# VHH binders against a7h7h6: the designs that were tried, part 25

Target 1, 199 residues: a7h7h6
Amino acid sequence: MPSPAPSGLAPGFLVAAPALGDPNFAGSLVLMAEHHGEGALGFVVNRPGPVTVAEVLASVDEDLRRAAEANGRAGAPVLVGGPVQPERLWILFRPGGIGADAEGAVPVGNGLSLGGSRELLEALVRAPRGDPFLLLLGYAGWAPMQVEREVAAGAWVPLELEGSDLVFDVPLEQRWETAVRRLGLEPGGFLVGGGGASA
Below, E stands for the ipSAE of ESMFold2; O stands for the ipSAE of OpenDDE; V2 stands for 0.75 times the mean of E and O plus 0.25 times the DockQ between their complexes.

## First folded at step 16 (VHH)

Design y05 (framework vhh_vobarilizumab_d1; at its last look DockQ between E and O 0.49; V2 from the best seeds 0.58)
Fold by ESMFold2, look of step 16:
Structure y05 (fold): chain B 199 residues (1-199), chain A 123 residues (1-123)
Amino acid sequence: as target 1 above (199 residues)
Amino acid sequence: EVQLVESGGGLVQPGGSLRLSCAASGFPFSSFYMAWYRQAPGKGRELVAGINSGGSTSYADSVKGRFTISRDNAKNTLYLQMNSLRPEDTAVYYCAIIWKLEVGSETYTMQKWGQGTLVTVSS
């Protein structure tokens, strides 16, 4: 377990504060994949899109859809990862049978990886052990210093990435609330005591 | 859960009018290109009219000047006003969402359809 995260906010989560008014991010939980001097990149992990995994796979190859149904992977919604490049499919997964051999897959941390290739999608759908994966459309991007300013202004509250359960095990509609409670806060608008500093 | 529910179809005489509605839910309606398609018996589905997120419209030549597509983003509803109806307009009319999907270097067109509403134009 690392003491400080590389680049500060990635890997990790950003939990939208109730006052965050941007319609792309209100009530969102964001998985931060990169954070460096040139900006940041993350994925909203609790916002469902208009299609299921089965529907995406059918557009690619009907045999993949059938394989996903046989493996119990077809019924989940594809998520809206963010407003940037909303047509682009991303695959968030926990490598088991796939590992570092997947073309173009990039580790995020704590057992999570990102990819986007058809080869990876097919491998995950057909994997014998049923490695968990999540499909996302688009991503969230921050310009240099932007996410730091937004955190300092109280729009986001950082949460450490301790495992992958928020993105694979916690139901989508409970993810924001669960993240808030892990920060020691109550979901009713962050009004539970604490957070006031007196030197 | 994504739903598209068409309504407003029925039997009408030539020269008559109908207004179709599509109630949409479960997705960010205002951000998507929406369209009406129709399918006559024994034919494939064909585009009737489309409207993008900014409100710009397009029409099949066969319906220009007679049909008007519109959207109400506050009510998540797509409309088709159909005037001067002809027997060849007889079809099941479908509400559709259309968008692009990119997987790696490959691009696909995604479509989501309603169940349709029957329009019959006859004497």
Scores: ipSAE 0.463, ipTM 0.755, lowest interface PAE 1.3, mean pLDDT 84
Fold by OpenDDE, look of step 16:
Structure y05 (fold): chain B 199 residues (1-199), chain A 123 residues (1-123)
Amino acid sequence: as target 1 above (199 residues)
Amino acid sequence: EVQLVESGGGLVQPGGSLRLSCAASGFPFSSFYMAWYRQAPGKGRELVAGINSGGSTSYADSVKGRFTISRDNAKNTLYLQMNSLRPEDTAVYYCAIIWKLEVGSETYTMQKWGQGTLVTVSS
């Protein structure tokens, strides 16, 4: 499980620049959970995956599937969190009725927590509708100094994490554009270089 | 979305041959098991043949020596070559992808199925 430590880029967002050529990350918004001398760990939070919440829950426990269906959560897509370990489920949630550290979860900045246990999944699925969560498969990983190099090269633009609204209150398809606008840039195209960003 | 589309079913005489295809799309997982199942009228669904990510194959005893499962990764297509067909092979044949889901320290099985293709063996 990632340990969020305030450092450099984590907790925070990385916004993919148009020049980013990696198909895994093109147009992506990445939540950075860890960033330290040994590398970085993050999650793409705006890419729908090939399965639904219902399908994942059905494989875990049919009762959970039914519960999710009853509260209107079953139809949501499971997101692709990254190319690393795509079979591993991660749970990003907004603390509310469930505490920020519930069932082994760890806080990621203010307003977000990250976990991966079945217990957490059950708690969130059965929680009142006011406790939103995202299911993600896989994560994004960077080797030591790799993400710094990519940022320097203009592949990513860091964005401050000022709450969970970008993750839970902005529609999936609009998260990247919203993030770009928060940077003061235009979604139609921008270039990062020379110590600055231009539209 | 993960999709499986079977094709190649039809009517064939006893002793004849048929080749089924299953076109798979939208599957990004690294480890998976693909298989053919069949369901005859009034019977339960049964495993016919399977192939894992490494290419290892397995068959039901009733089809060993007659059926061959294979996969073309470049085409994302699963095949079932059926030879020496018998009336008892009459069934709806289903393609399936099975993969693992990891939740904490626990592992679960996920499945995706095609709609099926009818194979009728009759004189």
Scores: ipSAE 0.743, ipTM 0.897, lowest interface PAE 0.4, mean pLDDT 92
ESMFold2 (binder alone), look of step 16: mean pLDDT 83; pTM 0.814

Design y06 (framework vhh_vobarilizumab_d1; at its last look DockQ between E and O 0.74; V2 from the best seeds 0.62)
Fold by OpenDDE, look of step 16:
Structure y06 (fold): chain B 199 residues (1-199), chain A 123 residues (1-123)
Amino acid sequence: as target 1 above (199 residues)
Amino acid sequence: EVQLVESGGGLVQPGGSLRLSCAASGFKFSSWYMAWYRQAPGKGRELVAGINSGGSTSYADSVKGRFTISRDNAKNTLYLQMNSLRPEDTAVYYCATIWKLEVGSETYTLQKWGQGTLVTVSS
């Protein structure tokens, strides 16, 4: 599990600039969970994967699938969190009925927690309140100083993490645009350079 | 969205041959394990043949030496060449992609299926 220790870009968001050429990250909004001298770890939070929550749950436990179906959560897509370890399931959730550190989870800023255990998955799926969660496959990783270089190059624009609304209250397809607007930029196109970002 | 569409099923006499195809879309075909399953009337679904991303194949004992699974990554297509067909090979044949899923320390298998194609072996 990534460390929730605040450092530099984490916790926070990275907004992909239009100039970002990596297909894995083009148009992506990345939640930064870890950032330190040894590198960085994050999750793309706006890219749907090819499988649904129901399909993932069915592979784990059919009872969980049924529970999700009953709660109207089965049809949601599982997201592609990044290119690293695409088989690994991650769970982002908004603490509520379940505590921020429940079942080995770690807080990621204010209003978000990250986990990956089956116990956490079961707890969230079966939670009476139906607290929101995202399932993600894989993560994004950066080598030491790599993300700083990419930010300096204008590939990413950092955005402060202000609660969990951008992740859970904004539709998947609108998250990137919403993030861009929060930066004071226009989604139709912007450039980052010369010490600032311009529309 | 993942789509798997089988074709090539039909009626064939014992000893005959048939080639099934599965057109895949909506995922990186070349990276995933692919398989053929079949379900005979009144029986459970069973694995017939599998092929991993590296091209390594495996077969059920009942079809070894008679069936050949192959893949064309350029066409995103899975094949099953069936030779020396027998009445007991009569079944609906399903194309599947199989994904590894890791949840904590546990490993699971996620499967996506096609609609199936009927193969009938009869005199």
Scores: ipSAE 0.638, ipTM 0.883, lowest interface PAE 0.4, mean pLDDT 91
Fold by ESMFold2, look of step 16:
Structure y06 (fold): chain B 199 residues (1-199), chain A 123 residues (1-123)
Amino acid sequence: as target 1 above (199 residues)
Amino acid sequence: EVQLVESGGGLVQPGGSLRLSCAASGFKFSSWYMAWYRQAPGKGRELVAGINSGGSTSYADSVKGRFTISRDNAKNTLYLQMNSLRPEDTAVYYCATIWKLEVGSETYTLQKWGQGTLVTVSS
C-alpha cells in the first residue's frame, strides 16, 4: 500500500528513515538540488567530515585561510555531501550580493544557491560575517527512477524546502531530528510505506 | 577530527631495526593514500614511503630494500619497518594522509600530518 513518490523532489529534502542502513545515508538529511527524468542529485547536509574549512582554504591559497580565520569562518567542518566524487568541492550559500554574480552559481530555491568555483569560494570567504555558506565534498546521485523507488519503498520521507534554516541555522547534529519533527513524526522511530506494516 | 599518532621511534645503533606505527582515527583510513615522511635537522620534509588504498607501495631511492611500508585496515594502523638503519636515517618521522581536492577546474592536494616520532641512529 505504499504511495507513489511525489514528482518534483527538488528543491526539497529527503529525510532518511530510521531503517535506512546504508552507511552513506543512515541518519541523513539530504538537500535535493536536481530531480528530473535522468535522475537526481542531492547533498547530505548533516554529516561532518574530517576536513575543516581552514584546511581546504590552505590547500587552495594560504591567504584565503588567513582571511577566513580573521573573520571567524575557518574552524567549521566541511560536510560529506555524499559518496560520489568525494574529492569535489561544492559550496551551498545564501546569496547576499557577494557571489551573486559568480560564474556557475545556480539557484536551488528558497534562499539557497549552489556553486563550486574558486572565484565563488574567495568571494564568500572574504564576505562580511553573517553571509553564510557551507562547504561539502562529494554528492549523492540517483539513477533514473531510483529515488522515486526508494521513497515509495519507505527509505526516505520527502520534506518541503520552506527556507534555508535547516542548512544554515540548525546545528548539524540536530538537523535530522528537526526535519523529522517538522514532518509530524517521532525521531525515536517511525515507519513509512504503511504506518508500520512492513518495518 | 583527524588524528595521526606515530610511535616506535627511539635510539638505535647503525645496522639496527625499528618499526614505526601510526594510529589513525577520524576518517575512513582504508580509502586513502598513506605515507611516511621524514625531516632531518635543518632540512625540509621528504617522502620516505607511500601506500595507496589498494596496497601498492612506493619508496624513496635512499630507503629501497631497507624499509617496508604496510597498512592494517582493520586496525586503522600504518607501519614502517626500518631495517639496516644508517646515521643518515636520523630524523623525525611523520605519518601523513594525502587527499585530492578539486575546486572548479583546478586540483589541489590536502595533507594531514601526525606530530612525528624521533628516530636517532647513533652509537
Scores: ipSAE 0.519, ipTM 0.791, lowest interface PAE 1.2, mean pLDDT 86
ESMFold2 (binder alone), look of step 16: mean pLDDT 81; pTM 0.783

## First folded at step 17 (VHH)

Design z01 (framework vhh_vobarilizumab_d1; at its last look DockQ between E and O 0.57; V2 from the best seeds 0.60)
Fold by ESMFold2, look of step 17:
Structure z01 (fold): chain B 199 residues (1-199), chain A 123 residues (1-123)
Amino acid sequence: as target 1 above (199 residues)
Amino acid sequence: EVQLVESGGGLVQPGGSLRLSCAASGFTWSSLYMAWYRQAPGKGRELVAGINSGGSTSYADSVKGRFTISRDNAKNTLYLQMNSLRPEDTAVYYCAIIWKLEVGSETYTMQKWGQGTLVTVSS
């Protein structure tokens, strides 16, 4: 029997084509964490949500909120990682030691790790010179063969994960455009350089 | 960061109707419990009506049959249709969203509140 299409998109990014109309993903940059024969899993990394780090921490433990404010980490938005399980908190971080031994944390690649435990959250918040991190609510999921078909149809353009600067250093509003330029395209390139009619 | 914004309050005679709206940009409604609360002068906030993510509704006994809560996820809007208004319905009405937050194996409650809209029922 021919094998299912194998992984090739994780670790990496998917850059939404300009014509992608799905309101969950229009204009998005997605970090792909898993891709295998049973599907794929990723996180939108350029969509700020309606809540801040401070608001999340206040619901968990008021002392954590105060620690984050004292360390200048409370005002950042929590990102909308995707439409699946929007109540579920995920932590994307660059381990340097303080958070490296957190239970359940997994490498994504190129110095990025993903976790979700309260232990990890507390460690990152309380360490004044700790690892950089961002918080996401929910994730994006693809059924078997779905992401492969969407890439083949031109809905997404894969971009290699090279370093973590696109996630931690580029401002949210510039991430999609920066990713498009790293592909060698202009931001409108999918409409003018792709050879197809826009819809 | 986006705030909940209520509208539709005002002065109305007993027996009249009002429709309150609550706009919230940037939220997905699929996982949220949404509610209207009210606060009469000198009293605490009390629940008026709620609607969960599955569309099931609940109402305070004092408003059952007169008020209808609904949500329109395409417009990011929560509504309260208020019919057969009575003087005791006079209050500031607040929109609230309440949802759970999961961190590891633990569950917490998140909430956001609007600024309120005044409803006055008087001749």
Scores: ipSAE 0.574, ipTM 0.801, lowest interface PAE 0.9, mean pLDDT 84
Fold by OpenDDE, look of step 17:
Structure z01 (fold): chain B 199 residues (1-199), chain A 123 residues (1-123)
Amino acid sequence: as target 1 above (199 residues)
Amino acid sequence: EVQLVESGGGLVQPGGSLRLSCAASGFTWSSLYMAWYRQAPGKGRELVAGINSGGSTSYADSVKGRFTISRDNAKNTLYLQMNSLRPEDTAVYYCAIIWKLEVGSETYTMQKWGQGTLVTVSS
C-alpha cells in the first residue's frame, strides 16, 4: 500500500534531497507555512538573494536603512523565498517581539511568525533589542497534492519544526546541512526513495 | 549577486562622441527596466536615459537627440551612445537596474547601481 501521503507538513521543514533537480530548490531548506487541500506554501530559507537588507530598506524608507545600519543588520542578504511572486517581500520573525501585533502578521508555529506589511517591517527594523528577522522575496507554492507526491517520490524529506533556531541561529550556508543531520542523514549523500523528482 | 560594471568613460573634446557600456549580471535581464544616470560635480544624480523591457526608451530633455540608450539582451549589456558632447555633460555616469518591490499593499521601486564611469568633456 502506498504509504499514506504525509499530512501536516506545515508548520515544518522540507529538506531537499540531493536528487532534487529543480534549480529553484536544489540544496534548499524550505519552511512550510501552509499545507492544506488547496495546496501548500513555503519559503526557501537558505538561499541568499541578489540584494541586501539595506538596499530593500533604502527603497522603502531611508530612515529604515539607517536604523538597520545602526543595528548592524544592513548588510544581511535578502533571501530568495521561491520562484512565485519574486517582487513580494516576506518577513519571518519570532513571535512575542515588537512585530507580533503588526498588521498582517500570522503565526506559522513553533516560534515563527510570518508577515509582509510595512508596519511589521518598520517595527522589526526599529526594535531596540534587535529581534531577529529574515527578509525574503517570493515564495514556493505547490498545487493540491503536489508536495505530497514530491515527498513520496523522495524529492523532499520532511523535518519537524521544533524551534526557530534553524532559521535564525544557524548560518545561512549551513542550514541545509544542519537540517540533514537532524534527520539522522549524512550531508555527503543520501537517497530517499527512487528517482529524481523535479519539484 | 547583482553586478553592474560601467565602462567607456574618458576625456573627450566638445562635439565628440563616447559609447558607454554596462555589463550586467546576477538577475533576469529581459524583465528589468534599465537606465543611465549621471552626477556632475556639486550636483545631484539625475536620470539621463531609460529603457524598459519592451525596448521603449526615454530621455532627459538635455540629452534628447544626442544620446541613445540601447540594450543587448544576448550580451546582458546596456549601452549609452553619446554624441555631440558638451562640457555640461561632464559627470560620473551610472548604470542602474530598476524593478518593482511589493511590501504589503505598498509598491516601491528597487534600484541597483554600478560604480560609475567618469565622462569629462573639455577642450
Scores: ipSAE 0.638, ipTM 0.880, lowest interface PAE 0.4, mean pLDDT 90
ESMFold2 (binder alone), look of step 17: mean pLDDT 81; pTM 0.788

Design z02 (framework vhh_vobarilizumab_d1; at its last look DockQ between E and O 0.73; V2 from the best seeds 0.64)
Fold by ESMFold2, look of step 17:
Structure z02 (fold): chain B 199 residues (1-199), chain A 123 residues (1-123)
Amino acid sequence: as target 1 above (199 residues)
Amino acid sequence: EVQLVESGGGLVQPGGSLRLSCAASGFTWSSFYMAWYRQAPGKGRELVAGINSGGSTSYADSVKGRFTISRDNAKNTLYLQMNSLRPEDTAVYYCAIIWKLEVGSETYTMQKWGQGTLVTVSS
């Protein structure tokens, strides 16, 4: 079992090891969007937040809330992406042409894109047969070398980003366990090293 | 599920006291502005008192010196101590959490409300 290298964790997932004690990340599955010499950035994709899509849209534009209801998108939870900037909305989506050119949208990998503009939000909400999307509040950040040390210490287990089913198809409550099993590990007792540190 | 549940309302005589509680469950609100509002019959909803994350408080003029807002972040609970109650304090009292939402370069206001608790001040 080789130690992870200090680079190349994005795109990909980090799967929280059972010994990870930080309340922000215990039991979490994190989608890694950036990893470079200046640090890393990711989103927790299995923690429901305090509001629904409908509640967010009602604050933005009531007409958008109505469009989301008409398209069956209003009842979905908004996720807590992490503790940094919890007021900031992010949109994770699988582009099929809708919103691909929206301001600030960037590819993450394997058919996933990340954006944050009102224009993108509106485009995705108004499309009756549009691409799947998730809304997230805030993100997780790591200082230079921090995520590498946490992986080496056994707080996280990297998982390849193969497909988008963990973020769109697997039920929220099953995502962490599904990720663990894809690593060939058992959810009930795996250990990787000396425990976790905060991200 | 996030819930704001008010309690402690009831019937009280003028000059009496009540303590309202708002239990916030399903999320940690310690970094957020929390407030009490009230709505008298046939009237709009008005701010009574607010408290920010640092513990700084504000009050409507009509309740200053009689009401005290406080919060217990460990219990995720907001309180309103109401003393020297008057008939004009009769209303449904609502707990609220209000915060910013940022979408791209745009900023919006998010609100979460409780169901309300009735306070009746009557002889």
Scores: ipSAE 0.574, ipTM 0.795, lowest interface PAE 0.8, mean pLDDT 85
Fold by OpenDDE, look of step 17:
Structure z02 (fold): chain B 199 residues (1-199), chain A 123 residues (1-123)
Amino acid sequence: as target 1 above (199 residues)
Amino acid sequence: EVQLVESGGGLVQPGGSLRLSCAASGFTWSSFYMAWYRQAPGKGRELVAGINSGGSTSYADSVKGRFTISRDNAKNTLYLQMNSLRPEDTAVYYCAIIWKLEVGSETYTMQKWGQGTLVTVSS
């Protein structure tokens, strides 16, 4: 059955316009996980945080830290997902792996799933194939109609979520530029709308 | 990136005093619990003193009344004033930030450490 057509901005990406002035979102690529009448929820997927996967795992379970070290995942940064609830861990991963049935895991769409349980974390870290995942702290939130206003103002440019490659296959520092190019724009500078809006 | 850099360690005679400093960067200073730990030769790392975002302090029994932890938010610096030093205070002293991590319904403690500074108390 064809997946229901995404309604609104989720699932999808928001690409920060150069004129976006909010320090939390300047130069950011945001994965939109939810968008409805009550607001929107997303994750910045290109901002490294101050801690590594190893450090987070060490705080949870030393065995998980060792597992991540063994499969070369320990050194990756945990991302800053947004300014809301910065203490809460989120996990982005590709569906179809061993973590798909983990408690609390939900599909975002087009090759991405979201979770936050320890069970999911353990499943992904211990996965024999080393299935890709991102750890994020915090999320981005919008009040009702806020993200629409910001898009209209040119603060964000929506980008279709065609796959999970921007999240998992593009280096962290190149994700925004890659997204801009996929929009047919130049990373060196583009203007959308009036500019200067903040999220 | 979170950075913690300790300084102020050195050799001191018993009964002497030292003041350790920890310069912190890469995070919102005022939001974090800060602490000093120490590790003596052949022993495990132990908590020496802690200070929360509100300025409340706590001390290990072994240093209570002799050590004082303080923070200068304007300078992003943590201090440990050590008075009446004893040979048993000899250790590498570490600065740490501590904060909460939530994974699902579970809560964990995150910690970041400095490289440490050596304090040697000897006659």
Scores: ipSAE 0.645, ipTM 0.880, lowest interface PAE 0.4, mean pLDDT 90
ESMFold2 (binder alone), look of step 17: mean pLDDT 82; pTM 0.801

Design z03 (framework vhh_vobarilizumab_d1; at its last look DockQ between E and O 0.45; V2 from the best seeds 0.59)
Fold by ESMFold2, look of step 17:
Structure z03 (fold): chain B 199 residues (1-199), chain A 123 residues (1-123)
Amino acid sequence: as target 1 above (199 residues)
Amino acid sequence: EVQLVESGGGLVQPGGSLRLSCAASGFTYSSFYMAWYRQAPGKGRELVAGINSGGSTSYADSVKGRFTISRDNAKNTLYLQMNSLRPEDTAVYYCAIIWKLEVGSETYTMQKWGQGTLVTVSS
């Protein structure tokens, strides 16, 4: 595989600038999982989908739905991770006990891992004090050099992955605004740059 | 609080028209297949019309030429224009999203349904 691009946007976030008009990404916060010379891959982490975790689990195995409800894990929304392969379920989680060595799970950085197996899903939903997780449908993909050009054009602002609170603790509707403020910018008047925006 | 909400049903005389709408709240679903189904009293649900993410449409034979499905992605809304209505069109009409879910190597069918809107065509 080719060497990573010099800028290295993964792991990290991309914060959509206000001028980004693509309906798939307007107002989005994207967690970047891969960035190499062949392109990039990430997940929108603030866009709820049409179904709940409970509804997904009921389609997979009704006993899993019941276990998730008993453990308080069923109420979270399933997110739309991006427009590519929208049928594919991804699991973003913080391994610390159960699921840490799940087959096919890949570290993202700062204690986050990405997986997709039925066995991982079951392990996470059955654990009474299990690790936090998100379910996502689909992903965002960039062709070679595409994400670099979009950042240079001001469509995205990179944000360091400092802990996992934006993914697990901040409410969905507040994630983009919180990310903007961590960059030292104001959401109402945000322009690409290190500061100075006014509403 | 994600839901599909149908509206536009009611009582209409044979030969009349109605326009049903389905508002999808709390999300954008422009990349998914959406459909209208109907269920007559005491009958099972049947497919009426579908529209894929690219805008291609399909219709049950019983409604071709009379019904038109469309979507407005800016309003996150699905429509069914129903013309030349007949008593046989009397049913509860449901908006649905139906798609494949992949978990690892396993595949499941996902369904999301609205609560329905009643269309009654007097005979």
Scores: ipSAE 0.523, ipTM 0.786, lowest interface PAE 0.9, mean pLDDT 84
Fold by OpenDDE, look of step 17:
Structure z03 (fold): chain B 199 residues (1-199), chain A 123 residues (1-123)
Amino acid sequence: as target 1 above (199 residues)
Amino acid sequence: EVQLVESGGGLVQPGGSLRLSCAASGFTYSSFYMAWYRQAPGKGRELVAGINSGGSTSYADSVKGRFTISRDNAKNTLYLQMNSLRPEDTAVYYCAIIWKLEVGSETYTMQKWGQGTLVTVSS
């Protein structure tokens, strides 16, 4: 039986349209984690922040920094997840890994889980296999019906979450373009309006 | 990347004045603490002056009344006006940004430092 079409925008991606003028979201790929009557919650997954994984880990535990260095993860940027609570760390990771049972970890869907506990962070950083994870600071939030209005206005193009490859397997700088192509659109420019998207 | 670059250091006679600058880039947090530290030869690094994101300032007792910390948000620059300089003020002066990191229920402190600028007070 075909999986029922997601009734909402979460889990899923929002691809910023070229016309999106908000500096916080221009050119962004957003992972939608929650979408309901009270609003929506998401994470920008393609914007590097000003600090590295090493720097964040060093502030938490020097041993974690060393572990990340040993695993070749120390130099990766921590991403800017959004403008809301920019001091709060979030962790995106694939389910089934060592951190899946960590405190506060929740499934987002289709190969992605979300957490924010130190326990999860430690588990992922120390994982022998080097399971992929992203560190993000802050999140994106929408008031009730706001994201729907923005989608209707052509600011965002929804993209189905088929897997976690866009988050973990596509280079940061290519995630948006890759998402656009998956929509059947051209990264060089597209218009979204009147219920459709045109290249 | 968050970067801090100090400038304005140099040689000055006792009683003289200097103004240090710290150009900050790449920092976008709303709540933070910026400060000047100094390290004299053979001594540990010590806090000289600080300013929080709200503009509240604090000073070490040794520099109160002589030093003034200020920030120009438009220029993303931190300043230290140093007046009535004394030989004991001789040190490498460092600019720092300190801000909070929240991981679950835990709170941690992140820090970024400049490379420092040398201030020498000598007759």
Scores: ipSAE 0.741, ipTM 0.891, lowest interface PAE 0.4, mean pLDDT 92
ESMFold2 (binder alone), look of step 17: mean pLDDT 83; pTM 0.814

